VHH binders against Cell division control protein 45 homolog. Designs and how they scored, part 3

Target 1, 359 residues: Cell division control protein 45 homolog, of Saccharolobus solfataricus (q980j6)
Amino acid sequence: MVKRNSKEIVMEVFLGEPNNQEIREVVRNVYSKDNLCLSAYYSIEPILFSFIISKNTKNSFTLSFIPEECETQIRLDANGKWIIDNKKKYFLGQNSFCSYLPITAEDVLPIVSCIITSTILDRRSLSEWELETIREMEKFDMTIEKNLKIPAYKTLPAFLSLMFSLDPYIPGISGNRENAISLIREVNASEISKLEDLNESQLNTLLFRIISTIVKENPKFTRDDIITDRFFYLDYDILELAFSLIYSFDTIGSNEILQFVLSSSYAEALISRFRQTLSKGFSINSIENKQSYYIVETSNLTSPLLAQIILLQLQKIRRDKMIVIRDNDRLFTSRFFIPSVKKEGLIKIDDRVKNLIGI
Short names: E, the ipSAE of ESMFold2; O, the ipSAE of OpenDDE; V2, 0.75 times the mean of E and O plus 0.25 times the DockQ between their complexes.

## First folded at step 1 (VHH)

Design f1 (framework vhh_6fv0_2; at its last look DockQ between E and O 0.43; V2 from the best seeds 0.00; counts 0 for: pae E 4.1 > 2, unsure alone 64.6 < 65)
Fold by OpenDDE, look of step 2:
Structure f1 (fold): chain B 359 residues (1-359), chain A 123 residues (1-123)
Amino acid sequence: as target 1 above (359 residues)
Amino acid sequence: QVQLQESGGGLVQPGGSLRLSCAASGFTFSSYAMYWVRQAPEKGLEWVSTISGSGGSTYYKDSVKGRFTVSRDNAKNTLYLQMNSLKPEDAAQYYCATYTIEVGDKVTIYDYRGQGTQVTVSS
């Protein structure tokens, strides 16, 4: 029985650079509790963080989405991320909550996935702290290399990697099998060639084509946006895994995240399902701008968050507005955009939901 | 109280077959996905297979695809894992597992596993 803690005045820590060591200690303390009540906002990162912590809770764990219900809280406001514990408030800045977790062999995959997922959804690069944290995972056989930010380029033919690229989204190529294949042919490579099979000339040509394509939609796009640190663990591409997590989170819910956290090898199922979906191709067909939300018509892309990621890159939407997906005659969104809804997965926009969201 | 009891493990030769069973009680069996996990000596817990509450959806670890089949009989509250073409790498303690998530303003998670059944694969 999680006792509702009384509204106690939380001491605020001065806004500045996060005291990372102190925060680590706080998280460690939280991590070691026999009974834990944790209040969080509804998002994939907080949920991952919470579930990872829950693995070490011996007796009881409660995750509450009601603010201030629990003594321990993780929050997001206009200034950034916060951890509140024992009436003390700790500022994290933009750093992922997961970047402060103790690193164990068992939790490497969910922790790094959490961090990367956070960067994707927050549309930011890794902080120095986060990168340092990930580098600590090298002792657990995490591999880091500079390469193209296309998913699973070590395991998939290059055309599939391109087709599956969501961040960055490549206009005309992402979601389009034929065009992706054509691009590989254009660089004089075999259709089944992997990225690693390409010679320097081919790779340069490919990069040029990709960048040229993206810059038309986003003039600020640079080579540094596509050539990035890539993270691999247990043959998983963490970027791809992050996409798959977002997809499953949106379409199914926290159950999928829990399964992944409890059994990291479940990542295979997540990725497989994601690949199966994307292999059919996908597209953004239209966008309707409403006062408080967007209606997005997609083909074979039912994740509002993934749609948001794509549309943000295309400079077509604002981040602060809800994404509604139109599927035939049905409109649906995700709990991410409507945290007050008690259901997870795809949420049909019915009259009840309309009233709830004020539309 | 949720109870899970695995059975059907044993010693088999490579290429052999086993059928594991899990008897479930203490909850509405058909309402929850069930999954098999295994743990080999000195290895961590490894996911093997998941089946939805209705049995309509099944998922497998890549290494067991085509060899293992998960099924369930909701009328009997029993989960099954048919394991064919067993390999030495499949040797482990196999556990039937489920978790309940109460989703709302609060998320309460309960993770349940049985005592497990030992699968040994040796010539």
Scores: ipSAE 0.210, ipTM 0.622, lowest interface PAE 1.9, mean pLDDT 90
Fold by ESMFold2-Fast, scan of step 1:
Structure f1 (fold): chain B 359 residues (1-359), chain A 123 residues (1-123)
Amino acid sequence: as target 1 above (359 residues)
Amino acid sequence: QVQLQESGGGLVQPGGSLRLSCAASGFTFSSYAMYWVRQAPEKGLEWVSTISGSGGSTYYKDSVKGRFTVSRDNAKNTLYLQMNSLKPEDAAQYYCATYTIEVGDKVTIYDYRGQGTQVTVSS
């Protein structure tokens, strides 16, 4: 069974189902414009969607974060996602904007990465429309299988897949090399064992330990949250690639997303950078709840957005305030949390920034 | 501001070779990835090759792999495309390009291209 979150259920019941074929036609028309100006909210999914479209633009492409600047708009409200074009409004529910893009061999990797990144940031499972869209990609070296939601289990030793897992975040195991190795040894497997090398008994013991560990911090976590559809393009694990995109977007900026969209081979650089960071180990050491933000101390993981993804799973925060990372006596956030600042990557919170964001 | 000028195109027989050049000015060349794109009559723009700012990474369209080589000389602000074993399908106007991102209230992507250099492949 595919897990569905509360937002998807409410949207389907009360706002009706998206007219997916109509939306696909609208996106096709937007995709073919020679000059395009898109007004959007600041987030990685609108940026990915926009940059994929920009490959078809002959002259110039502008993604504006001012809601009314452009005739074509992509919006997010409490109910979900909208496309506005020529004053007509099209409701997408929670469906990724990228699920409506034309599917070509060249764009498969950016499109599927966008869809999976959307599910992570929205804290949801794939819709039926999104899954069918990804199934169309099977003719272009996409493979789909049901397996554990841990990154790169076909390529990495199982302990590294556990160590590198951010969603689901496995308390005491994620970011901790020694504990990840100890868990693999506990199920009578070796440090070089891949997930595929585990027999049914070993796999069941591993699953029990993972679920019981997560449930202590998140009582709503179930087997269906870890046994999911998994997607691979050639040797790329799309879940790993999605987190790699989130990491580089948050810590460096939108130019990393553009390079990936223009050259899908750039995925190697994104994944390598992310693995290098995660391989050092990481932890969340403290959380302070302030009036306008959360202050988070971390070891090695200096991404405010990834810290939010982890802390929401631990039920330590709500999605109500910006995340600020404390590094010694310096405070940093990213443009995702303060989109009006007009700077990308990690942003030091100084008096100028405090004045700009009203804190 | 940003200016790109292609040269080196011409008429060549199938199986022949051409070396395209692109002279760049108005930006810090070594900080930007550079692209070769082409357009045949009545066809859209088609990506051919990418080279990173340092020159350390190169990428190619599948149909040109092993035949085309992209390179750059950052001291001369010049981009190159060595084209070997040319096929009739390679006949097109070739443009060097760079994408610039202005970050502010908006992210603007300008596909800066030169005037192009014509490559004709015929017997």
Scores: ipSAE 0.013, ipTM 0.411, lowest interface PAE 7.2, mean pLDDT 86
Fold by ESMFold2, look of step 2:
Structure f1 (fold): chain B 359 residues (1-359), chain A 123 residues (1-123)
Amino acid sequence: as target 1 above (359 residues)
Amino acid sequence: QVQLQESGGGLVQPGGSLRLSCAASGFTFSSYAMYWVRQAPEKGLEWVSTISGSGGSTYYKDSVKGRFTVSRDNAKNTLYLQMNSLKPEDAAQYYCATYTIEVGDKVTIYDYRGQGTQVTVSS
């Protein structure tokens, strides 16, 4: 509990709603620069935003993770997201930076994937502006519907869709093939049934079981957390693709993101790698709360960032300390959690790293 | 440092075939996707084909699907484009290209393209 002096005035920050037209103009100006230096924080959304812009930069492009090194900056603080250009600040609220990019046929998949990735990392729903932006993509054959927040519900057997669900993480089901199959049988569906094919009775029973299970860990979980806007493009489920991007970004690095931005067909490689990993099953076994980090014992869950996403929704951690994964004899984190280490991907916790992070 | 050199262009009859090569040096070839692009007279650069760093994934512009095949030999640092059933519309200067990335405190993307090789289709 934090106490404050009774005379202390809490500073109110009133920033108003984003001026979306003004922000769009700023992004258009940044997008058209011949030489671009961008300062950003190390996360998948700023990197996607920057790489999409870099395809239009005629001469030189630099993305810097050194704060304030460049006159063009994309930043995140307690109030939300900001673009700074030539010392003038523009407030985006919570909106994705990518929701202000020019929409071209080549960039539909990178842009929508960036927006959805942003909502996953921020643990938020789409804003009206973001949804409006995605609706403009319907002319490029984007399909939009309100349905289950569970991956590949139209194409995979239901037990795989449940097994692959990380947000929501379904205790006892996510990562567990046998329990996922048992749940599908409990609702009187075939093991090969798709979630989309369930009738109302089967669906209501399934949702009741899922919500009841999650509520034990997170009492605030509601139907609105599992029924959401869903997006499909070029036969890709954008939710599944967004998690695949997070996985590869965290475990491998920015080159995977660049390849995806340069060629939308790279999505197939990202999804295939993600499915192959999840198909082996995974679990979170225990959590140790240390002074400067969480140690999370897992089986076959190699992304510290994905582990954070799961544990935050289960209310087992706060977004205040880095995640260290223990998987049998392996102890590691990722650059997302220690961005001062310049190597990308998974970072083994050796003596040098232990001294840096105090373990 | 990075060098890309195309070869194998020439004059061919409609319906004929050519195999383009691209010799690469100065970077870790197998780590990067490679691209073929072309430029016809009075037209801009046009993407033709992409191949992943490993060679396991290939992608093509719709107008060349089934006629062109991209491949690579990572042991020889060489990219290939097999062009069959050539049409007058395929006549262009063909370039191999790549984007490389350096990551540390900064991310730098380098866009490299060779000098090209001319493909001419006589009618």
Scores: ipSAE 0.239, ipTM 0.620, lowest interface PAE 4.1, mean pLDDT 87
ESMFold2 (binder alone), look of step 2: mean pLDDT 78; pTM 0.780

Design f10 (framework vhh_6fv0_2)
Fold by ESMFold2-Fast, scan of step 1:
Structure f10 (fold): chain B 359 residues (1-359), chain A 120 residues (1-120)
Amino acid sequence: as target 1 above (359 residues)
Amino acid sequence: QVQLQESGGGLVQPGGSLRLSCAASGFTFSSYAMYWVRQAPEKGLEWVSTISGSGGSTYYKDSVKGRFTVSRDNAKNTLYLQMNSLKPEDAAQYYCAKRGYSLYWSTDYRGQGTQVTVSS
């Protein structure tokens, strides 16, 4: 759609760059309210932002997913992200709502997880503002280093980091234990080798193979998409944690996000659950393009949102329709794709749901 | 502000050659991957080629591979597309593009384009 691209470019020019200091002040004022009514759209980033604020609200907190119900609103449109407070509008561009939250020792992990989750869902890199915000977190046990965008490379054998990579999705390798092990053997490394155990020659060969494989499906992918700033809180890989949050949000519901915000140690449960699912291997077996939705048949990874993230990278779909997972003769989606249903986790598409969503 | 200005288009016979240029300003050119995309009349936008920020990695649409060569001169902030053995199917408006905030084409910055016509 050429018209969509032209409109987005024109709007970006007219809206200008975010006034980050002004937005931070607005968020600080929202954060300090004794009574807060917040309207948000239903997605993991707004929910994380809302729950972090709610934990620090003194008297009353109301979260609504009805547009314009509350005086304070967080919105997404074709141009990017907005905060509206008492009818004054603040444009954030693509910056995560969470990048404007006060940074405290207690909230570092949920805040950085929110920012990284935002980049995954937006299919983008960190902005300079977001990177500066995360750098402020180094005083609270955050570590930043330049390395490969594959999950948990400090703690897992390299083949598992490759197997568990969802973004970047590595065709033939992601979800495939045998092929991930074969790639490690091809670079003349041991099956149990971690990324840090590879010498420069092995690492360069591995990088070449990863990039060459991805580019066949996604020609925009370059070295700069795989060699990125990587973030760790203690031993937690924030990239892995972000995908763990996306998985649990999509398959179980927003209560998983609330538990995480209330207790950072819940990160261990989220990561363990996700690793257990990924360790079984996974694949996308078929895609059917219907008028108002995609039907995706998968093995072992039953998450409509993660399926969308993979399929967008393979250029098999656009962000234009809901994703429906087929399990035998049953069809499932999640509240992310049908937020009006008000049921969380996986939602079976029966005649009632079809009538409700107009399909 | 990101500014991209294409040039070098024109009329050429089948089998002919053209070299497109894109002058870039408003950003650190060497730090960003650049793309060539094209749009033929009555058709959607089509990716043609990608070059990494350093110029070390290049990628091409299958139908142009071996005929087109993308390159860049980071000292001059200029992107190039050498087009050889041009076919009628290559006739299109050609755009220089810089990656926007995401990997989706809809977020990219594009110039006004340069018209390539292939006819006998």
Scores: ipSAE 0.000, ipTM 0.328, lowest interface PAE 12.5, mean pLDDT 86

Design f11 (from f1 with Y99P T100S I101L V103D G104F D105L K106Y V107G T108K I109E; framework vhh_6fv0_2)
Fold by ESMFold2-Fast, scan of step 1:
Structure f11 (fold): chain B 359 residues (1-359), chain A 123 residues (1-123)
Amino acid sequence: as target 1 above (359 residues)
Amino acid sequence: QVQLQESGGGLVQPGGSLRLSCAASGFTFSSYAMYWVRQAPEKGLEWVSTISGSGGSTYYKDSVKGRFTVSRDNAKNTLYLQMNSLKPEDAAQYYCATPSLEDFLYGKEYDYRGQGTQVTVSS
């Protein structure tokens, strides 16, 4: 877990801007090692970065989640991200570790997915460095355009893109098939219309309805938060893929990330599974604020990390406590929130687990 | 539309060898990476090996590296796994797999493996 506070923000300014060219050279040197021992923290971005590098190590690769076990380390503290190599420390600010990796045809999809996943989990926009890095990928079938921050709008009917939107979370629409269809009908569009099939008047009305709905819970939300740079690799919407990776990492574990890095076509598996889950509809029904955790009652949303992403947008929680999902009479969380527990996927909270985590 | 059919499994003694085959149809085989996964009794799916669409890149689980070799014949739409020096812990149902874009269109939960082929290692 990362806690953002005023000291972190001040220290980012004090530490200065990352020397991106120096960091790129350090990462190239790490990437080219014949023997690599890498210490990382348990999260999807460090795991993606580590697995991408592991494909290029010729003799031996070891990934450790024990701090300081390896000479090469990637770390996260209150100030941001660090690479440590041969006892020298390099500050990345909030830039994704993956934005410094060599760009190859084979690794474009996992690298860009890592960068976009990083922005979602950090609750931030792309840095100038990260955007320049993604632009270098245009030679490998990467497409960049400005459009609505809703998933898969090129391939799905617009109502499904609205229904499947987790960030931005659209209160009453996200997870609700009938309400998403009703919104499309309100703008006088066909239920099977894609976003591109909407005329200017329909699109402006839709955009106004989305923004007006979100600002009731988040008054800081603006047009610029929904009209963003959108990234596509072949037929993949990188935003949808990033959420698919978060979902599988949270609910199944790091092996899903390994499968994806080793075979980029595994993206289809990840997206299909995620869409199947979301197609059932989902809702957040209640939240209880306990001393060291939040209990979130959900329908069909069995991911603590995705629940956190939604609830932060609704301003109902802070990033200060573990998220626990209540599904019927069962309570569960994931290793993301209790990284000292070495079990991956959904962790049922029973008396043993309560004792282990001190609650 | 993806169809995968595994074959070549059987009973073998520790230290023995088997060659698994996977016949693929319903997609442009040479355009997709393929992988082998296995499932031992009462265990989850475990990744074993990956091969790129061209066959130029191969990757292996650490415990099988040096013992298993993945290969493909794109003209025959067939994927292979040569397994040497087999150990009792290699006993599992073996599946070949590739994601299919068409599975997204039809809302299938992710299962693009075939029926599998059983490998038993015992004496």
Scores: ipSAE 0.000, ipTM 0.110, lowest interface PAE 21.7, mean pLDDT 84

Design f2 (from f1 with T98R Y99E T100V I101T E102I V103Y D105S K106Y V107T T108V I109E Y110F; framework vhh_6fv0_2)
Fold by ESMFold2-Fast, scan of step 1:
Formats: sequence, C-alpha cells, structure tokens
Structure f2 (fold): chain B 359 residues (1-359), chain A 123 residues (1-123)
Amino acid sequence: as target 1 above (359 residues)
Amino acid sequence: QVQLQESGGGLVQPGGSLRLSCAASGFTFSSYAMYWVRQAPEKGLEWVSTISGSGGSTYYKDSVKGRFTVSRDNAKNTLYLQMNSLKPEDAAQYYCAREVTIYGSYTVEFDYRGQGTQVTVSS
C-alpha cells in the first residue's frame, strides 16, 4: 500500500495486522543465535523475553537499554510493539514478545507470566494468538479455566482473593480486610470459605456486588472483564505471579526477574513477598497533579507502578506522567518511569535525579 | 437534584407484554449503574434487574431471566424494561433506582427511586 502527496511522492507503508507466523520465525532465528545483542526498552516484558532467550545463547549475550545500541531491537511506540532484526521491522501490534518464543517445559512458567504481565501493563485482554499460544502449554502442566479475575482463589479464602485484587481494583474492598470479610458475610459465606465453596446464589450475589461497585468508578467495566480465562501452572496462579513480578521489579529491580527466569521455584519467594505486603492492607490516600509527575500518598503500597495500575482503573490519572510516591516528606519513583537513571528499585527524587531526567 | 420518573405500567393478561420507561435528570446518567426494583402488595422491595452505565452488562433476578430485558439510551437519559410473558407473580409497583444495596435474596435498599409505575397481571 502506498500513500502520496501532490508535492513529493513518498512511499508510506500502512500498519497492518501482525503476521504472526513471520514474527515467530524471526524470534526462532534470534533465539538460535550463538552471539546475541538485544536493545530493549526498560520494562518487565522485554526483560523477561530477553532473559529467556539468554538461557539458550551459546557464546555471548548482551542486553542493553540504550536505544539502537544492538542490531536486534525490541521497541515500543504509540502504535504498539516492534522487533527489528537485520534492519527489517516486524510489527507485533499489542501481542506480547513472549507469545512468539518456542514453548519448552523449562520456560512455560516465565513465558506465560510474561504474556499475562503484558496484558496488565497494556491494559488489554489476551489476543487470540496469545490465547492459542497458552493453550499449547497445556501439555506442560498448564491449566486453563473460566472463573473470576481475582488472585489465588484456589488456595486462599475468598475474602483474601478480594482484598488482594489489584486489577480489577474493587473500590473499598481491595486492600481493605474488614470490608472484604464484610462482603463475604453479606453473601452468607464463612470467612474461611474459598470461592469454590460458594453456591450459585452466593456466587451470583458476589459477582453482582463486585461489578456494581466497579462500574460506579468505571462505567465501561463489564461482566467479561471479571469472568475471564484463568491460568494455573501446577499450583501457581499466573495472575498472582504476574503482579508479584511487577511488585518486585518495581521495588527491588530487574535482577528479581533474572532469578525467576533461572529458577521457576523462585516464584514462591516472589509470591510470598507480595502476599506479605498486601496482607498489611493498602490504600491510595491522595493524588496531586504536578507538571512533570503525579504525587501519590499511599498506605503500605510502596510501588509507583502498582499505584499507577490502580489509579488508571479509578480514572484519576492518565498514563502521561511518572508516578511519585510520597513517603513522609520524601518522594520516590522507580526506574520503570525514569529508565535513563541506572539505579534499580525505588529511586529518591533529589536534585541529581531531577538533573538527570531534565525536570 | 436527582429525579427519576417511571412510566409504561398498566393492566395486562398473563402471557402479555409491557415496556417500562424511566426518565432520569439531575445527574450524569451514563456514569451510574441503574436498577429496576419492584414491590408486590404483601412483600418488601425486590431487585429485578441491573444495567451498567455503558449498557454493556446486564443482570436479572432468576425468575425473570429470558422474559425481561433491561436497556438504556444514554443520549436520552432513559432506562427501559421490556417485560414479556408476564405472570401473575410479576404484578407489582415497579421503580427505577440509581444505587441499590441487596440484603438477602428479596430485600433491597436504594439511594434514590422514582414514584413508580403499577403493573397488574389479571385475566
């Protein structure tokens, strides 16, 4: 397809639907290289993708967060995701980079975690391509079922699954133990009841109340946003694991992602750490809109990225500025928002940091 | 000032149909989930149906599923309830409401309701 103007004829290629098979072949080629240099944007998904590939690189592997430093590039722009390899550009749309990786028994957990994390950060549902990719993982201990989009409902009492829900964020219930227990009691269920212990009437009343609560802040929220495909690898809830990865990446750094890729059992440490933080309860107490950032006061939630995820659902911010958490009189953000600052985890906003990021 | 005005009730024979309307004013209609509730002569208020602000999600009391359809026109600030295959047990005063709290299967509390519209099912 060619677009032209009257003064100068310029070839312009229109963006089309992803050629998923072509992209898969490109990723297989990259995956099989003995020497690989990847330039990627700083985020959980490109880092997971890169570290998974690194396990199969025989001779040398380099990951750079400097744009265009390497011949093979993982890019994000306003239109979506791109892979650039050997000077050719491949448009992925919104599809996770990890949905194009070869599926092996060893890498199922990091690959599916990457795909689900991608949907959370992109604020989207799985594409048909991504869902088909995850279905291929059923031969490697992956289980898929339709159920509520609340974390760990097979292993936790239902009120904890409600309390720990960040997407969907359930106003007044998420982060609030007392209100989560109250909701379970109102549907005439026990505090120790799991979701599977609820009868049809209890479950329908619970579902109605969750949706009614969310739609008051987000009128576009529908039943299809809460009743979704749910993914489990052995006993791991992939939704819970994805949020655990976001939390540790944001508060500790990219080395947490590397440890997870190198050892899938590290998922237990990630989940345990996240649950310990959420069990304290959490809230967003205030929001200030400044020229270059949002200042957010929170109780117990020390992750700028998770605060952004909640506030976008509440329609209180746009995804246009960095999120800064106020802890007493100190201001902190994370490298996700200021990737040019080569410091992992939480970053104090001081004069040096302001100079580095040009504010 | 929040105002809700129901209309469209009347006398109908069993198996008949009625369409109820609710005209809303005084608030941003599309930002609120809306509810239909009813009160029969010897019973408390009962939740009947819910529709999300966008109209994308609908929920129904089990006894009316497949017979009743809730819809809304956000451009006209109007909520509708299409009632088909009406039964004697559907006879009640019908109200639209902006916010509802459910206490058990048949008890509701709401922050605002209109004056209601009477539905009578009789031969």
Scores: ipSAE 0.000, ipTM 0.084, lowest interface PAE 25.6, mean pLDDT 85

Design f3 (framework vhh_6fv0_2)
Fold by ESMFold2-Fast, scan of step 1:
Structure f3 (fold): chain B 359 residues (1-359), chain A 124 residues (1-124)
Amino acid sequence: as target 1 above (359 residues)
Amino acid sequence: QVQLQESGGGLVQPGGSLRLSCAASGFTFSSYAMYWVRQAPEKGLEWVSTISGSGGSTYYKDSVKGRFTVSRDNAKNTLYLQMNSLKPEDAAQYYCAKVEYTIDSGTTVYFDYRGQGTQVTVSS
């Protein structure tokens, strides 16, 4: 399914391609300010971008989630992403804000994590500009290879990479330990086999089974959606790290993103937390479509944003309403869906919250 | 309730052969891959071989390829390791294992079930 109508496509063409060199220059100027007030929308990507810049602000840094409060603004509209500085507007298309940041050894991990997170949340592939930007990072321990879009296949047994896959979500396999093991056995590989241990015949059979399973729910899924450029910084799988950031942002809050930006070693804590949660198994058990929101019952996956990512792939929802997780008799969402509620992590939907968000 | 019992170890001279057996109970044997692991004195656990639940796929540590053969008899709930051309470096306590993976550091895989082991000594 087309996510944009013909009017949106015409608007994108009319706005033109981003002037990437001009935008990079603008970002370098913002990055170097002694005093910076930055207005951003509440989401992982603008927050990562803002926190990276904050490390280089000499005197004062203010981040506001109120539109137009600050002289420098990070904005999202129906057409795409914008930077506003000194009243001039710079259109980025869908390019990650972080693809325009100065590339330093210290900031490579948060910058590449921001770019990959952007592609997940936007449900898109990397642009040529973003890929070129990541290639510049190869001088700072980044490696790029073509392989399957499943997490941590260099360090985990292949069945765990399948079990932990959220995008692509593999119906019946993702979150299901027994079925993930059974799929690996079907291709004549063992529970301890890593993806690299599989020969061409085993890989082709595995790939065919994965694609065949996904296309039952998503007929537009192709080989090009699973055979992708994969990115590693030292021993970190950037795809796994991006989902770890989404999980912690959604369930704990923006301070987890700040800790990560201030210390790259915090990536280990983020990844370990996420793996512990996924290793319990997970499922989406039911979906109710209400007027202003979806109610989703899950096992072990307490992230409204991750539930949305899965359900969009299953073609069971649209990106039109907030996601609410039902846990027993309690309803929860996150600040991503209700940014006007200034509470981090999972937000219980009570009468106060209903009144505040107008439902 | 999972029980694994190894046997068949002993003392052999270099170049000799031994056949290890592992009797399994308390689970549906044919539904699980089985593993041989070993531990030499003052060293950590070392993976040796894996066999799929059906027996259709086998994997070996590089240093034992061509010398060791893993097999299973699902009707008897028994796992085997045929060890030929034994070397002094093969001397170790040998365990059969059923694997349940746990993640604590994010990269480490643990064996949740293993038997008491059977000692293999390779010397004069």
Scores: ipSAE 0.000, ipTM 0.124, lowest interface PAE 20.9, mean pLDDT 84

Design f4 (from f1 with Y99S T100E I101K E102Y G104I D105T K106Y V107G T108S I109E Y110T; framework vhh_6fv0_2)
Fold by ESMFold2-Fast, scan of step 1:
Formats: sequence, structure tokens, C-alpha cells
Structure f4 (fold): chain B 359 residues (1-359), chain A 123 residues (1-123)
Amino acid sequence: as target 1 above (359 residues)
Amino acid sequence: QVQLQESGGGLVQPGGSLRLSCAASGFTFSSYAMYWVRQAPEKGLEWVSTISGSGGSTYYKDSVKGRFTVSRDNAKNTLYLQMNSLKPEDAAQYYCATSEKYVITYGSETDYRGQGTQVTVSS
């Protein structure tokens, strides 16, 4: 039931590297069709890709989540991502479908959000092709810099950026306001200080404490996992926006993605909603491993997909079973984990749903 | 079967006002966000405004903010666009649209977008 959205290295050897220029031409031709029927799988990235194309369609656009219904298809299998057009198959490897879209001023924000969301869900770094694509967006108010992988560090006090960090998840600090403030005080900084207000000594001490905390649960975590390329569009932190999209997609549904594609200003609503949720504090309290699912007890974070992202970092689960959130003795999942259930947002597990998911 | 019927367009002077309506049927109207899109001659479709299913959230294209107001009446299955301080660049065919779960169709007989209503701005 859990979709694969990555490929193994051995399969890349057999299938070869993507011909990115050929794929770009294919996507440009699809994008320019007067009448387009597109079959997609149900996930944030295909939905973003499809809605961007549909917004720019001239005559008719049909999007279907029924496999093989349309002549043009976007697919995911164990090997990676594929585009099928006019009966020809094009292998993208792990590259985001959105990295091949025409770059326009109007679509920069949804395109870059799609690419970054893809890397989060795939648990991978940007490819060289994806990075070059994002660099082309600098002419449209995109800013790229190397800095800490913590959300909104340009606009929020540093303690809130630490508190709101889901990837990397910082045990004891993420979701805990008091501990995040305590860490800032330990480095002799003001609680209202932004990351840019810290001197070199304070930053080095902060980095050491963050890395030391994370490696206790994830021994492979290194400096290069926290010091990364960071992307901003008109003061929007694309990392924060990507998590806001994941949260709303998971808890409300695919129409949140449509609203975002139709209006860049909807990003403000998505970010505001997510920050309101995170500001309450959050925690993962327990994990139960069942035959076909994980039961996760959380405080204030009722997103199965975000819980999976955190728990994969803590090495407490594998990407092999659906995630179920327990909230006041009720069990919930989302359509991401059971796409055969045609219900958007959070899905209460009742007898019907149990029969559909085999529990 | 989704059906959308736009009305309320016409000819107005610059600075004038029009109120567009969209009558919806064939789906649970209050469960879906609705949007207004427009198409000027020899231009592509352009998003104008969105309203959430409950009516609690509204969004606008930057060039129409402060001039246009979207609203809905879920009891009547009707979407509205109040357009004030109209400019020549607002002249277009206006369409209402919705997404229905897993099939989105525009511009055909299975179109979730209606026939549209013409807005002309000239003196």
C-alpha cells in the first residue's frame, strides 16, 4: 500500500541516467497541448505537476487517478519515475516531474515547492539537474544560499526555527518550546535573537549541540546533513512551505494543493496554519509495530505522513507499512497511505476501512 | 455530472462595477473550493480568485486585490464575484470552475468549467 518514490542504484545501472534534455522537450510538448488527458498516481508531486499544467491549458484538460485511462501518464514504480507520452516511455530516475516544466514568473513558487517536496518524500538530496533548474529561477526572485536546514531562520527567532524543525528532527528540542529556548540561552544568545544575530562561537556551539543530540538516534547524521542549500522566494522559506504543503495535503486533502497552484498568496495561509499547529508544541509519545501498520501516539501533531518523516529519521520504523495516529482512543490515517479509499484528508479507521486495508 | 452556469457579464465603463454569478449542480457544492478564471482574446486562462468550500478563506490575483470580492451561498449552490473599479485589462470571458476529487476537466463537453460570461470594459 505504501508507494515507492525512489529507485535503487542497481536499477539505475540497467536503465541508465535520464536524458534530461529529451524529457524537457517531452514535458514542453505535453504542457503545450490544446487537449490533454493525463493519468497520475495519488501523491503531492504528481498532483502539483498536473495542476500546474492544467492551469496553463488552452482548451481541455482531464486529470485522472485511474491508471492507464489517459494517453499521457506519469508513473512511479520500484525503479523510479516515468513519463509516458504517445506510447513512448521516458525514465526520470528520481528527478522531480516538476524539474522539467517551463519556468515562468507565475509558476516559480509551485515548481520549486514541488521539487523540494519531492526530495523530502524521497529522502534524497537534489540532483545536479534539479539544482540547475532552481538556479534558472534566480531571475524570478529566487534566492539560493548555504545555511542551516531549520525553517524560517530569516524571519523567526532562532528558538522557533529549532522548535519547528521536523527534518532534521532534533530529539527533545523539536516541538518543545522550553528546551529550544534553553538551548539558545546555553549559547549565550537572547531568546529573541535570529540565527543571523549569532556570532561564530555561538553558531559553532549551537551546531555541536544539535549534531550531538541527533547522532544519539541517527549515528549517520553529519554536518553536511544540516548545512545545505536553502531556497527562498519573496521571503518564503521553501523548506517551510514544502512541510506546510505536506501537512495540509495529509490532513485536509488534494484541494489544498490546487488552491496553492492557483494562488501564490495561498502560501501564506498554508504556512500560517502549519505554524499555528507547531506553536502548540508536539511530541511522539509511543510507537507500536503491528503486522500491517504502525500505531503512533502523538501530542498535537495529527499528520500520519509527518509522523512517518520524523520516525524514519529516528530509525524507529521502515517505509513498509501505513502509519496510524492514535488520538483520544481514535485511530486515523490519511489517503496517502490508503489511496484506494476515495476520501481526502484524515480517515478514521472504522470497520469498512479495516476491511479495505486488511486489519 | 458537474454543471456550471455563469451569468452577470456585460459592457461597463472603466471604473464601473459588475457582479458575476455561477450556478452549480451535480456535486456537493459546499465540499469543494470554487474559483474564477478568465481568458482575454488571444491569451491563456488566468486565475482570478478562489474561495474555500465553507467560504472561510478567499484568495485573489495580485492585480485584482482590493477591487474584486468572491463569495458563495451554499444554500443556493451559487458562487459570486463582485468586481469594482473595473479596468480595460479586466476585459475577458469569465469562467467559474471546481475540482471534483479525481477528474478535473476544462473546456469540453465534460467541462467542470461553464460556458462563461463576457466582460467588456470600454468607454
Scores: ipSAE 0.006, ipTM 0.254, lowest interface PAE 9.6, mean pLDDT 83

